VH-VL binders against Cytochrome c oxidase assembly factor 8 (COA8). Designs and how they scored, part 190

Target 1, 167 residues: Cytochrome c oxidase assembly factor 8 (COA8), of Homo sapiens (Human) (q96il0)
Amino acid sequence: APERGAERRDTAPSGVSRFCPPRKSCHDWIGPPDKYSNLRPVHFYIPENESPLEQKLRKLRQETQEWNQQFWANQNLTFSKEKEEFIHSRLKTKGLGLRTESGQKATLNAEEMADFYKEFLSKNFQKHMYYNRDWYKRNFAITFFMGKVALERIWNKLKQKQKKRSN
Below, E stands for the ipSAE of ESMFold2; O stands for the ipSAE of OpenDDE; V2 stands for 0.75 times the mean of E and O plus 0.25 times the DockQ between their complexes.

## First folded at step 21 (VH-VL)

Design ml7 (from mk6 with heavy chain T108V; framework fv_ebronucimab; at its last fold request DockQ between E and O 0.54; V2 from the best seeds 0.72)
Fold by ESMFold2, look of step 21:
Structure ml7 (fold): chain C 167 residues (1-167), chain A 124 residues (1-124), chain B 111 residues (1-111)
Amino acid sequence: as target 1 above (167 residues)
Amino acid sequence: EVQLVESGGGLVQPGRSLRLSCAASGFTFSSYTMNWVRQAPGKGLEWVSEISSSGSRTSYADSVQGRFTISRDNGKNSLYLQMNSLRAEDTALYFCAKETPFDYIWGVYAFDIWGQGTMVTVSS
Amino acid sequence: QSELTQPRSVSGSPGQSVTISCTGSSSNIGKGYDVHWYQQHPGKAPKLLISGNSNRPSGVPDRFSGSKSGNTASLTISGLQAEDEADYYCQSYDRSLSGYVFGTGTDVTVL
């Protein structure tokens, strides 16, 4: 489920500029996975001549990235906490210690852990359904604004072509 | 009900510091960009600072850049403004404001929920 | 500080229409950024009245309308009522400042 909404492009091979050169010299780039969300953040380039429409697209992409990273960071932490609580509860019910004779954390077998995974998925089903709905809405909106920006850029190039011809 | 409540204002001498707080309730605080806006006595509104929903992006008006720091704690539903090196010109009623959700057709953002403000007076 | 220019005051009788102008520059309204309008009664917090140049949030009467052309936005109050007596502020984004800017404010008086 991680990286569905945040991974837009890979700019790592192109490298990150230490300054903001002419617009064509800088692009967005993708960083390493976040410790908590496991999502790769996009670092957005802001040109000096960014149009209001381009700003709206960038803000939508930035806001969607933050929304997605917050969701998965919270889900990953909740998963880890509930998994440990489940293991501790089942070990206690069996009369077993939290550590083996060797000092390693005691665990449950795959059949026993299947109960946890079923319960976790069931408890979080509605939350993930709303997440998926919102994820699709956001990605359709991003695509819609990308189309608007593309049309704006075509229009601006046609105006420049007409301006040059009139000289 | 949806509510923003500012606190931490008061009378301070120039060069001193204050920290403002804004407590949010009745909405999912972590989903929204937040702003501080101030209003000097008898004057108009002036935007001060913005912080993104996660807290990872901030911006400031030129008049406060380098002196004020906006922050948030989404676990406590709280927004903060650390105000250092206060000047007489910082005297104002400070409002906490919530941005609207992104409009997927037109991309509009506006400030739809405001607190009642907390007064900061900087005077010798 | 950069501000959007509004008239200091506007007045009208009940039932009349009044219009408040908000004039900016090529770095804000003139560049194409949206304009929002806020109403502020004395001693109260601002209230969002118009967003995105012309959109009314839920609960805002339809006698309030907004428009934008060139460097200027306008708020029109049709059928002026006593409760409309308040201060009104426009707001936009300014690319050169990389931040929001508010108008100077207009005091609307109902005669």
Scores: ipSAE 0.703, ipTM 0.891, lowest interface PAE 1.1, mean pLDDT 85
Fold by OpenDDE, fold request of step 22:
Structure ml7 (fold): chain C 167 residues (1-167), chain A 124 residues (1-124), chain B 111 residues (1-111)
Amino acid sequence: as target 1 above (167 residues)
Amino acid sequence: EVQLVESGGGLVQPGRSLRLSCAASGFTFSSYTMNWVRQAPGKGLEWVSEISSSGSRTSYADSVQGRFTISRDNGKNSLYLQMNSLRAEDTALYFCAKETPFDYIWGVYAFDIWGQGTMVTVSS
Amino acid sequence: QSELTQPRSVSGSPGQSVTISCTGSSSNIGKGYDVHWYQQHPGKAPKLLISGNSNRPSGVPDRFSGSKSGNTASLTISGLQAEDEADYYCQSYDRSLSGYVFGTGTDVTVL
């Protein structure tokens, strides 16, 4: 029985954004687009007096960002690979080489590429539906925790005002 | 079955290096934050290091900061701990631990899956 | 101190209730970080027993309960059974350490 070579799923390398915000910054920073996902990473500021709830919110945001980065990095890699395979297969079927007589990379026309996009979207439809579902769940949770953090901050401010009035 | 299997432990002299591995199976490894926790013989648990799902964020206990490096290969479902400048105090059973899925209501983080551990002994 | 304080040992007879305390500081439990509990039998890996102060994962018996007040968390084992003989560890997050912290551990013996 031929050993089915474990198809090394080419996972996109974990693109650690090398963007370092200024050390004295008290704000979130947006980095340049990641080379694989094309998403702009956010560098999250950590307050000195971060509350446990704020930490939970930050962690959720960070995890959601990483989830998005991984998804789109892998999706873009898959897309690029399948696109190239499609082009090669179609050129071969047409009896055309991968290069033109002028030495340029042979390309398909817009109509043929439209067929590829349609097929790709159809093939990945379920994957995109699950992504969208999970995206909404995550963002709803983030919004919910943002609300909780806002309430906590208000409550803490009120307690501080009461303590100042009692002294 | 969800499983973590540690390897790479052994006897090593002080000042030497060792690399631990943890092989994950039965779950989507790339979706979870992973941790190393150690237990010295006859002692309690000590958190060592954390790495986020993509590997973009890492944290270390002060006791290992600057000496240990946590990393992961999501394509291989593997977690690693590079341990440099080992000391006698690093003698412990090292566990790989998976973080729980994020609780969207309470935001609870705990370690729900543990390996059986790999023993590291640092002795002259 | 880099560890949460637990009693060294707790003992009880079968069917009794025992409580293990886990005392922290203003940088961990007292700050409001969640407490988790783990059970560890001799020669075994830790098992998650309680998450988020009081939540029981699936498969954990209802005789285990967790609570938290101020800078102290508690694990209660009701109806103590022979199989409950193990080490128990609390866990939280410590802001000053920027990392997770475990308790000193409690040896539970069934008499």
Scores: ipSAE 0.874, ipTM 0.956, lowest interface PAE 0.5, mean pLDDT 92
ESMFold2 (binder alone), look of step 21: mean pLDDT 92; pTM 0.943
OpenDDE, look of step 21: ipSAE 0.821; ipTM 0.940
ESMFold2, fold request of step 22: ipSAE 0.656, 0.688, 0.690; ipTM 0.866, 0.884, 0.884
ESMFold2 (binder alone), fold request of step 22: mean pLDDT 92, 92, 91; pTM 0.941, 0.940, 0.940
OpenDDE, fold request of step 22: ipSAE 0.873, 0.873; ipTM 0.955, 0.955

Design ml8 (from mk6 with light chain G30A; framework fv_ebronucimab; at its last read DockQ between E and O 0.38; V2 from the best seeds 0.68)
Fold by OpenDDE, fold request of step 22:
Structure ml8 (fold): chain C 167 residues (1-167), chain A 124 residues (1-124), chain B 111 residues (1-111)
Amino acid sequence: as target 1 above (167 residues)
Amino acid sequence: EVQLVESGGGLVQPGRSLRLSCAASGFTFSSYTMNWVRQAPGKGLEWVSEISSSGSRTSYADSVQGRFTISRDNGKNSLYLQMNSLRAEDTALYFCAKETPFDYIWGTYAFDIWGQGTMVTVSS
Amino acid sequence: QSELTQPRSVSGSPGQSVTISCTGSSSNIAKGYDVHWYQQHPGKAPKLLISGNSNRPSGVPDRFSGSKSGNTASLTISGLQAEDEADYYCQSYDRSLSGYVFGTGTDVTVL
């Protein structure tokens, strides 16, 4: 049985966004779109008095962000590779070069590209279904924890008001 | 089978450097936060460092801050710990530890999978 | 060093119940961070026993239970067995350290 060569899954390099928010900022920042995922990363502020619940929420949001960044970075890489391979294959089949006489990159027509998109979507359908499922799970969890944090903050404010009235 | 296998430990002189590796198998390595935990001979457990799933976030214990660097290669299912300026107090069994999946109800994080450890001895 | 404080040793006879305490501070357990428990046999890697104060992972016997109150977490081993002879560590997060912290460890002996 021929050893199926372990297809080196070209994982997108973990592009650490070089965007650094101002050190004195007390707010979350949105960075520029990541070059691989095209998603804008959120740089989360960590308050000095962060509660354990706020930390859990932050960690969940950060993990979800990283998960989403990795997914789309890999998906975009795969898409770009497969698109290029498709174009090259089709051009070759047509007896056309990769470059036009003007030196421009040869392109396929909209109909041919539509076939590629259809095939790509079909091929990746299950992957997208799992992504969507997990996306909803994560976002529901985030929303749930946001609610918990909101309640905690309200409770803490009420306790502080009571303590100020007793003094 | 879910497994973590540490390597790269050995005898080293103070001030020298060593790089530990941890090979992960049996799970989606790129989806989990990874940690290094050490145990000095006859002592308790000490957390050393954490790295997020993508490697974008890292944290270190004060005892190793500025000397150790945690990194990962998700394509190779590998975790690393670059240890520089080693000290006698860094002598320990170093464990690679995986964090639990996120608990969507309680949001708790624990270390559910551990390697066997790799021994680092810093001695003159 | 902001270690969580555990008793050095706890002993019991087979079938007895033993409790290991893990006492923290205002920067960890008392702040409301979760406590986890690990079992470590000699020459072995730690094994997760309790997650999130009281949650028992699959494969962990029912005789292990965790609780948390104030600045103290507790691991109870009911119906102590010879195989329970091991070191036990609590773990939490410490805000002042911006990292995880372990307990000093407890040696459990079965008499």
Scores: ipSAE 0.875, ipTM 0.955, lowest interface PAE 0.5, mean pLDDT 92
Fold by ESMFold2, fold request of step 22:
Structure ml8 (fold): chain C 167 residues (1-167), chain A 124 residues (1-124), chain B 111 residues (1-111)
Amino acid sequence: as target 1 above (167 residues)
Amino acid sequence: EVQLVESGGGLVQPGRSLRLSCAASGFTFSSYTMNWVRQAPGKGLEWVSEISSSGSRTSYADSVQGRFTISRDNGKNSLYLQMNSLRAEDTALYFCAKETPFDYIWGTYAFDIWGQGTMVTVSS
Amino acid sequence: QSELTQPRSVSGSPGQSVTISCTGSSSNIAKGYDVHWYQQHPGKAPKLLISGNSNRPSGVPDRFSGSKSGNTASLTISGLQAEDEADYYCQSYDRSLSGYVFGTGTDVTVL
């Protein structure tokens, strides 16, 4: 998820996307970006003949999506709040007001803001490393279950083919 | 110590509402799907409702659909069950339960941590 | 049927083996959904004994074992002990109900 999303989402009204896939759709759908995380949610199709293994895969994918959206929504909120705190403290240290003479919010120069970004990344380094570890674990598990589902579907088709040849 | 502590049970008249709470501690509450399970006096276990880790996905047993609402507040490590239009058959001990961590081998989702329950009695 | 069928009672002497059956339907166990087992002592919350048909969580003694075949799951308690006296419930998922289902419960008595 993009770091720039935290700057936009902090000002938006509450609420999540109201996107709903068509009722007759037989496909997964990718919805609009979530207001808080900037991630596009997948709306999963549940086929009538979904096997127990396919359900396990779907639940894992759904839980992974929720985990990912929660992480980036929280990081975006934390980023925006820590950014404003940093700007406020640096303006106070410089003896400057929070607003310019034109009335707009006072800002810091690009080099000072680069200092914020460095500090933010350093503060959150461990959290992002754990996120990457968990992301890889979840994606490897999803890939492994996709393989299991593929084998299940192949085996079912071979059983159907053998039955038809015998009949 | 991993704990789930239910509260909010009591005696209520039919048709009234009651809100149950479940306070979680000792684990990362926001990482797990949570469930409500009930047990009528002298009877077996009955699944009531499920809520996903973020709270965005919920499901309900047919017997409570449209009357009960499960919710969670991950900032307060709390799970809730709003019970409206209560009936005598809703009389039970209500447990909250945590689903197990993802099992990369078996993919199972069992209920590994349970609270001691809060009693709801619906009677005239 | 909205419940999984278990025998009402099972009894055995200390040291004996007892087996509790859990019979489902085409929308749950027979369809291939996992079966889990819970132990509940009087006045206490259920405890997970067996997950994923046969896996024992940490702290569950080796004398508890589970299996599943076709439409039936089984919990076996080998070497029955006094503390095993409790109610036992199986659990699975039911596609037609779109939710979890528990068994009717089995009261295990140690003679």
Scores: ipSAE 0.708, ipTM 0.892, lowest interface PAE 1.1, mean pLDDT 86
ESMFold2, look of step 21: ipSAE 0.706; ipTM 0.891
ESMFold2 (binder alone), look of step 21: mean pLDDT 91; pTM 0.939
OpenDDE, look of step 21: ipSAE 0.825; ipTM 0.941
ESMFold2, fold request of step 22: ipSAE 0.668, 0.685; ipTM 0.877, 0.879
ESMFold2 (binder alone), fold request of step 22: mean pLDDT 91, 91, 91; pTM 0.943, 0.942, 0.943
OpenDDE, fold request of step 22: ipSAE 0.873, 0.875; ipTM 0.955, 0.955
ESMFold2, last read: ipSAE 0.694, 0.683, 0.694; ipTM 0.885, 0.881, 0.887
ESMFold2 (binder alone), last read: mean pLDDT 91, 91, 91; pTM 0.941, 0.942, 0.941
OpenDDE, last read: ipSAE 0.871, 0.856, 0.866; ipTM 0.955, 0.950, 0.953

Design mz2 (from mj1 with heavy chain F102S Y104S L105T W106S Y109S; framework fv_ebronucimab; at its last look DockQ between E and O 0.01; V2 from the best seeds 0.00; counts 0 for: pae O 6.6 > 2, placed apart)
Fold by ESMFold2, look of step 21:
Structure mz2 (fold): chain C 167 residues (1-167), chain A 124 residues (1-124), chain B 111 residues (1-111)
Amino acid sequence: as target 1 above (167 residues)
Amino acid sequence: EVQLVESGGGLVQPGRSLRLSCAASGFTFSSYTMNWVRQAPGKGLEWVSEISSSGSRTSYADSVQGRFTISRDNGKNSLYLQMNSLRAEDTALYFCAKETPSDSTSGTSAFDIWGQGTMVTVSS
Amino acid sequence: QSELTQPRSVSGSPGQSVTISCTGSSSNIGKGYDVHWYQQHPGKAPKLLISGNSNRPSGVPDRFSGSKSGNTASLTISGLQAEDEADYYCQSYDRRLSGYVFGTGTDVTVL
């Protein structure tokens, strides 16, 4: 769950006292952790005068966030399912029921669970390798476009300076 | 190996509904934004709809907004287009198309993989 | 919805060069959005020829080249061959429509 995306202060949408001028006063918003992925989603602001390059960066950040959320939600579900299956299999081998006499789920201790954790990591090694590769590729692209957007904004400021001097 | 195969086209009356499917293979379907593009007989290409890799963001051409719904099932490597309230002007060959990777260093995305299309004819 | 404007047809002899224009507006090409080009042979699906104004995907012959200036993009086919006879479409993004737009299409004939 390491992807952080764009980091912004949380802002209530209805902020009664706030004025929202073009681009300069509005910002992205970071929400609470998603219950399935345990990742904090970014809620992106779309400026009315957004350039094509800024749009590309925003789309890339949105798609990366969604990809990351989907991956970890699926991994968390798979982990939970395989953990229960492992516990049930080992309890059956020991001749124990799936529940205690009190009706609560029977479990294994940490040493008994060590085999599960090792097997799970081994089984998912290839998937996590592809995830890490794609994560770095996406972050490189985001950084690359952040640089291009920064250069575009510098150029626009220089152009505005030239216009101001000519007025 | 990499391919998109559309299905579900046919002849329907105006006002009726039809659902198109697109089966993807040979690439990680869940990593890419997908699109529907149509082509009326003897006419050019027209973009119809886009869906993000997770399915959470969609967009539509004005001509189909409110009538068509794009969806996907990443577990089945499948893209769908639900077409309601069909009109004669919706008659076209419907293509499924994959966008180029979002982490490309070029500008906006292109459509790099296309299916062969499925024909939808809306006529009495 | 809106279409990018292309000539209806262009023709040339084998070995010659032809150029296809694609003219948009301030809400698409003129805003700075990239232009992509597709080739479509009769009865077949479109194939990506040029992405990002001028980039050739792997497997596309180097006789195909693209450029963009202002509201207009161009696809040039140098050394025209019989297999280049097809329809060609440009494509961009339109901010006003919040969606992709294709050109009207150009029928390239090899004489």
Scores: ipSAE 0.496, ipTM 0.780, lowest interface PAE 2.1, mean pLDDT 84
Fold by OpenDDE, look of step 21:
Structure mz2 (fold): chain C 167 residues (1-167), chain A 124 residues (1-124), chain B 111 residues (1-111)
Amino acid sequence: as target 1 above (167 residues)
Amino acid sequence: EVQLVESGGGLVQPGRSLRLSCAASGFTFSSYTMNWVRQAPGKGLEWVSEISSSGSRTSYADSVQGRFTISRDNGKNSLYLQMNSLRAEDTALYFCAKETPSDSTSGTSAFDIWGQGTMVTVSS
Amino acid sequence: QSELTQPRSVSGSPGQSVTISCTGSSSNIGKGYDVHWYQQHPGKAPKLLISGNSNRPSGVPDRFSGSKSGNTASLTISGLQAEDEADYYCQSYDRRLSGYVFGTGTDVTVL
C-alpha cells in the first residue's frame, strides 16, 4: 500500500494580531486588518468588576474571533496557492513566460480566471456550508449571552434603586 | 519574528557543486515568491533567481542559467539553490530574499525580508 | 547585465539634503516598472527603504523619499544623519533580461 504522504496542510500561523490598545482604554478596540485573514481583530475590554456572565460572553466572542481568523487565514492561503498554481499551469501550457512584455506578472484573462473561481468555489462548497452553519450557531450564542448580560445589568440597577429607596 | 537564515556556503573548487539552503520563519512561507540575490566582495547586488510561492515557476539570471537550480520545500519552510559548474565569478555572499505581497506592488515586487547571507568562495 | 546607473558616491553634512539618482533605460525604468530602494550598512543585509517608487515601509523615517520621472528614479535623504552612512541600491525589472536588476550602488558619506 503506497504510504499516502500526509500532505502537511500548510496551516496559516495563528498570528494573534499583536495589536495592543492603550493600557488605560475602557473600550473595545478594533485593530488593522490581519495580514493573513484580512479580518480586523477586536481587543475586548475587561471591566474591573466583570460578572461571570460578562466574562463568559467575552470569552465566547474571543473564541469566535479566533475561529474566524484561523478559518479565513487558512482559506486565503489555500486560495492564493491554488490560484497561483492554476495561473502557472495555464501559462506553461500556453508557452507564456512569467511576465508579460510590459514586465507585469503574466495573468490569465477574465474568462480563464472565471473557470478557476468556479472550480475553487465548487471544491470548497461543503467547507463554506459548514463554516456558515457554525458562524450562525456562534453568533446566535453570542446574541443570546448579550441578552442575558443586558438583563443582569437591568436587574442589578433595579436592586440598587430599591436599596437607595429603603435607606 | 520574521527571519530568513541562509546556510551551505563554503570554499569550493571551480567546476564543483554546492547547495545553499534558506530557512524561513515568522511568516507564511508558502504564500510568497522567494529569491536569491548575491553580492561579490566589494561589489553591488546581483539578482540570481526567483521561485513562485508554489514552486511551479522559476527564473534565472543569464549568468547562472543552466548551472543553478532554485527549489523550495514549503512543508519545511525552506528555499534551496543548487549550484553546479561553479566558477570564480560565482564567489559572493548569497542572500535569500522574500518578495513583498503581490497586492502591494503593481508590476515589480520589492524584497522586504533578507537573510544575513551565506558566503560562497570559488577558488582553485 | 544592464545595471541601473547610480553615482558612485554622494556626501553631505549633517542636516543637509542629498539626492541619489538611478538611471535606467526604456527596457526597465523607462518602460514603467517600479523602482525600489535599499539601504545596506557595512556587513549587514540590505534593508528595504522605499517600495514602489515612493512608498515607505513601516519603520522607515519620513526623511527618506522616492520619486521617478522618465528613465530616472531618485532617492532623497533630507536632514542627513550619521546613521545614514551606508550603501544605497535601486532595484527594478528589465524586460530584456526577464529578471530583476539592481543599480550600481551609491556610497553615502556623512561629513
Scores: ipSAE 0.019, ipTM 0.623, lowest interface PAE 6.6, mean pLDDT 87
ESMFold2 (binder alone), look of step 21: mean pLDDT 92; pTM 0.944

Design mz3 (from mj1 with heavy chain R57S, light chain K31S Y33S R95S; framework fv_ebronucimab; at its last look DockQ between E and O 0.46; V2 from the best seeds 0.54)
Fold by OpenDDE, look of step 21:
Structure mz3 (fold): chain C 167 residues (1-167), chain A 124 residues (1-124), chain B 111 residues (1-111)
Amino acid sequence: as target 1 above (167 residues)
Amino acid sequence: EVQLVESGGGLVQPGRSLRLSCAASGFTFSSYTMNWVRQAPGKGLEWVSEISSSGSSTSYADSVQGRFTISRDNGKNSLYLQMNSLRAEDTALYFCAKETPFDYLWGTYAFDIWGQGTMVTVSS
Amino acid sequence: QSELTQPRSVSGSPGQSVTISCTGSSSNIGSGSDVHWYQQHPGKAPKLLISGNSNRPSGVPDRFSGSKSGNTASLTISGLQAEDEADYYCQSYDSRLSGYVFGTGTDVTVL
């Protein structure tokens, strides 16, 4: 029995474009769209004397960003592969070559492609539901920590004003 | 079973380089921030470096900044530490450590899984 | 000093309670950073005992408890057992270092 070669699941290379901001940057940087996820990465600045709440918020934002990058990189890769396979299968069934007489890639019509999109969405529906659920959970947590950080900053400003009035 | 296994330790001369590896199993490696922590013989624990889940963000202790490079290959479930310009003070047992899942209520980060460590000895 | 200060050693008899202190500064424990605790037996890797000042992971006995006040965190071991003989480390985050810091470690001996 021929050993079924373990299909190397082409995981999107973890090469998130390491947009390296200048070392002396005091700001968050937005990189170009990643070639796999098409999402723009944000490099988060670490301020001097970062509060524990600010650190937690920064880490949560970073982890959420990386989670999104990985999800969409894999989803886009899967989509592209399945789309190509669908096109090839349909062309073969029609007795058509992969290339037109003009040498261009043979394409399917909009109706046939609509079937692909419908099937793809149906197949990935549960995956998208879990993604959406986790997305809301993460963003809710981010918003919550943003609120905490905002309150902390207000409190610190008030304390500083009181100290300046007492001197 | 959730496991981390360090390798690549050994005896090296000062100024030389060494690369440590950590193989992860039993969990979704690509979803977690990873750390290196070291322990000199008969001493306490010292944090060395951190790398985010995708590898896009790294941080280092001042003691190793500019000499050590943390990296990861999520396809191989592997964490690495490239150590350059090694010094006698770098002699330690090096642990690979996984961060806990993010607590959405408290936002706490601890190290819940540790390897057994790999020994690095820097001596003339 | 970039380390959290712990007593070098603590001893107790079986069934007694012992407390390990971890003293930091305004840049770590005093800034509101969480404190974690680890147990390390000789020749073994550290094990997480307490996360986030007082939370016990699954599988950690209830005789271990953590608290935090001001610049000091504490680990209490109630009903000390022979198996509790180990080194204990506190850990926190230091905002000045932008990194994790460990305590100096405490050797717990069961008499």
Scores: ipSAE 0.530, ipTM 0.814, lowest interface PAE 1.4, mean pLDDT 90
Fold by ESMFold2, look of step 21:
Structure mz3 (fold): chain C 167 residues (1-167), chain A 124 residues (1-124), chain B 111 residues (1-111)
Amino acid sequence: as target 1 above (167 residues)
Amino acid sequence: EVQLVESGGGLVQPGRSLRLSCAASGFTFSSYTMNWVRQAPGKGLEWVSEISSSGSSTSYADSVQGRFTISRDNGKNSLYLQMNSLRAEDTALYFCAKETPFDYLWGTYAFDIWGQGTMVTVSS
Amino acid sequence: QSELTQPRSVSGSPGQSVTISCTGSSSNIGSGSDVHWYQQHPGKAPKLLISGNSNRPSGVPDRFSGSKSGNTASLTISGLQAEDEADYYCQSYDSRLSGYVFGTGTDVTVL
């Protein structure tokens, strides 16, 4: 996903009252970015008399959102943790302190940091490939069921119009 | 070994409260929707409540809506059921059950792993 | 009503076939909800037997089969064996309740 490559975390919208969820909404709505995953959650509307097909679609979308948020929250935390551990390990090997004489965090040059990025990507290559496969599989299923729900709703409208004209 | 173990059942008077726990092991608890299902003595199964894998979505049977609260702590691999304003008809063996992920071949969800249950008796 | 109706009891001799019906309404099975089946031996937790109307999970013998038509689902046990003696429950989603409903349960006795 494009969001996994962003360097800056999106900050929460300012103001405690600006982004309150709509009360008694009859539609899905999208919330602010999650603090850990940086993904925007969808708050799914549950209609009265939700059909089995509609319920299945909603559960698929909910499950996929939660799966995606868990994946990126975990990867973001692991990346940050392993990055700092790598820096600390390399500084210790070089006999350098964790802070400069000015008190700022010591860091590594671009070549050394490239080693970290290569190691991290290599360690996580299969995990990200399985994530991509599963992401496409989930989105295919969701699109398929969105189509089925749309057809169900059209069919129900046509049945109502036919019964009214026939009666 | 995949396992679910319920606890917290007991004898209580009507109008009182109990909190049930379900400890999960052998699988990634935070990845799955969880359910409570109950069975009154000599009777059949009755679905009680569902909670999504993050805990962000819950639903309840009409018979318990407003009295019971399902929750989970993914850090402790635990599922909970807070039961308030208990009634005699809540007397049952309470099971926790793990839901499968969506089955892309069969297009469905089902309850694939169950605990042995914890007994709740509500009696004057 | 939202409860799924099953016969209270069915029986058969070893080697025979029995069929358990599960009848719902237009708010559950009749609106296309999948039906799942669970087996419960006396004093034990339920076990998933059939999911998605007819899918057998790994480890479930092929003598168990399921089907659905209209408002009714069926579980068939062909070639009854002694270990099949148990209670059987169907389950579906109900649109009016926005939740799951189980059947009344069927006690299968092997004679």
Scores: ipSAE 0.607, ipTM 0.848, lowest interface PAE 1.7, mean pLDDT 85
ESMFold2 (binder alone), look of step 21: mean pLDDT 92; pTM 0.942

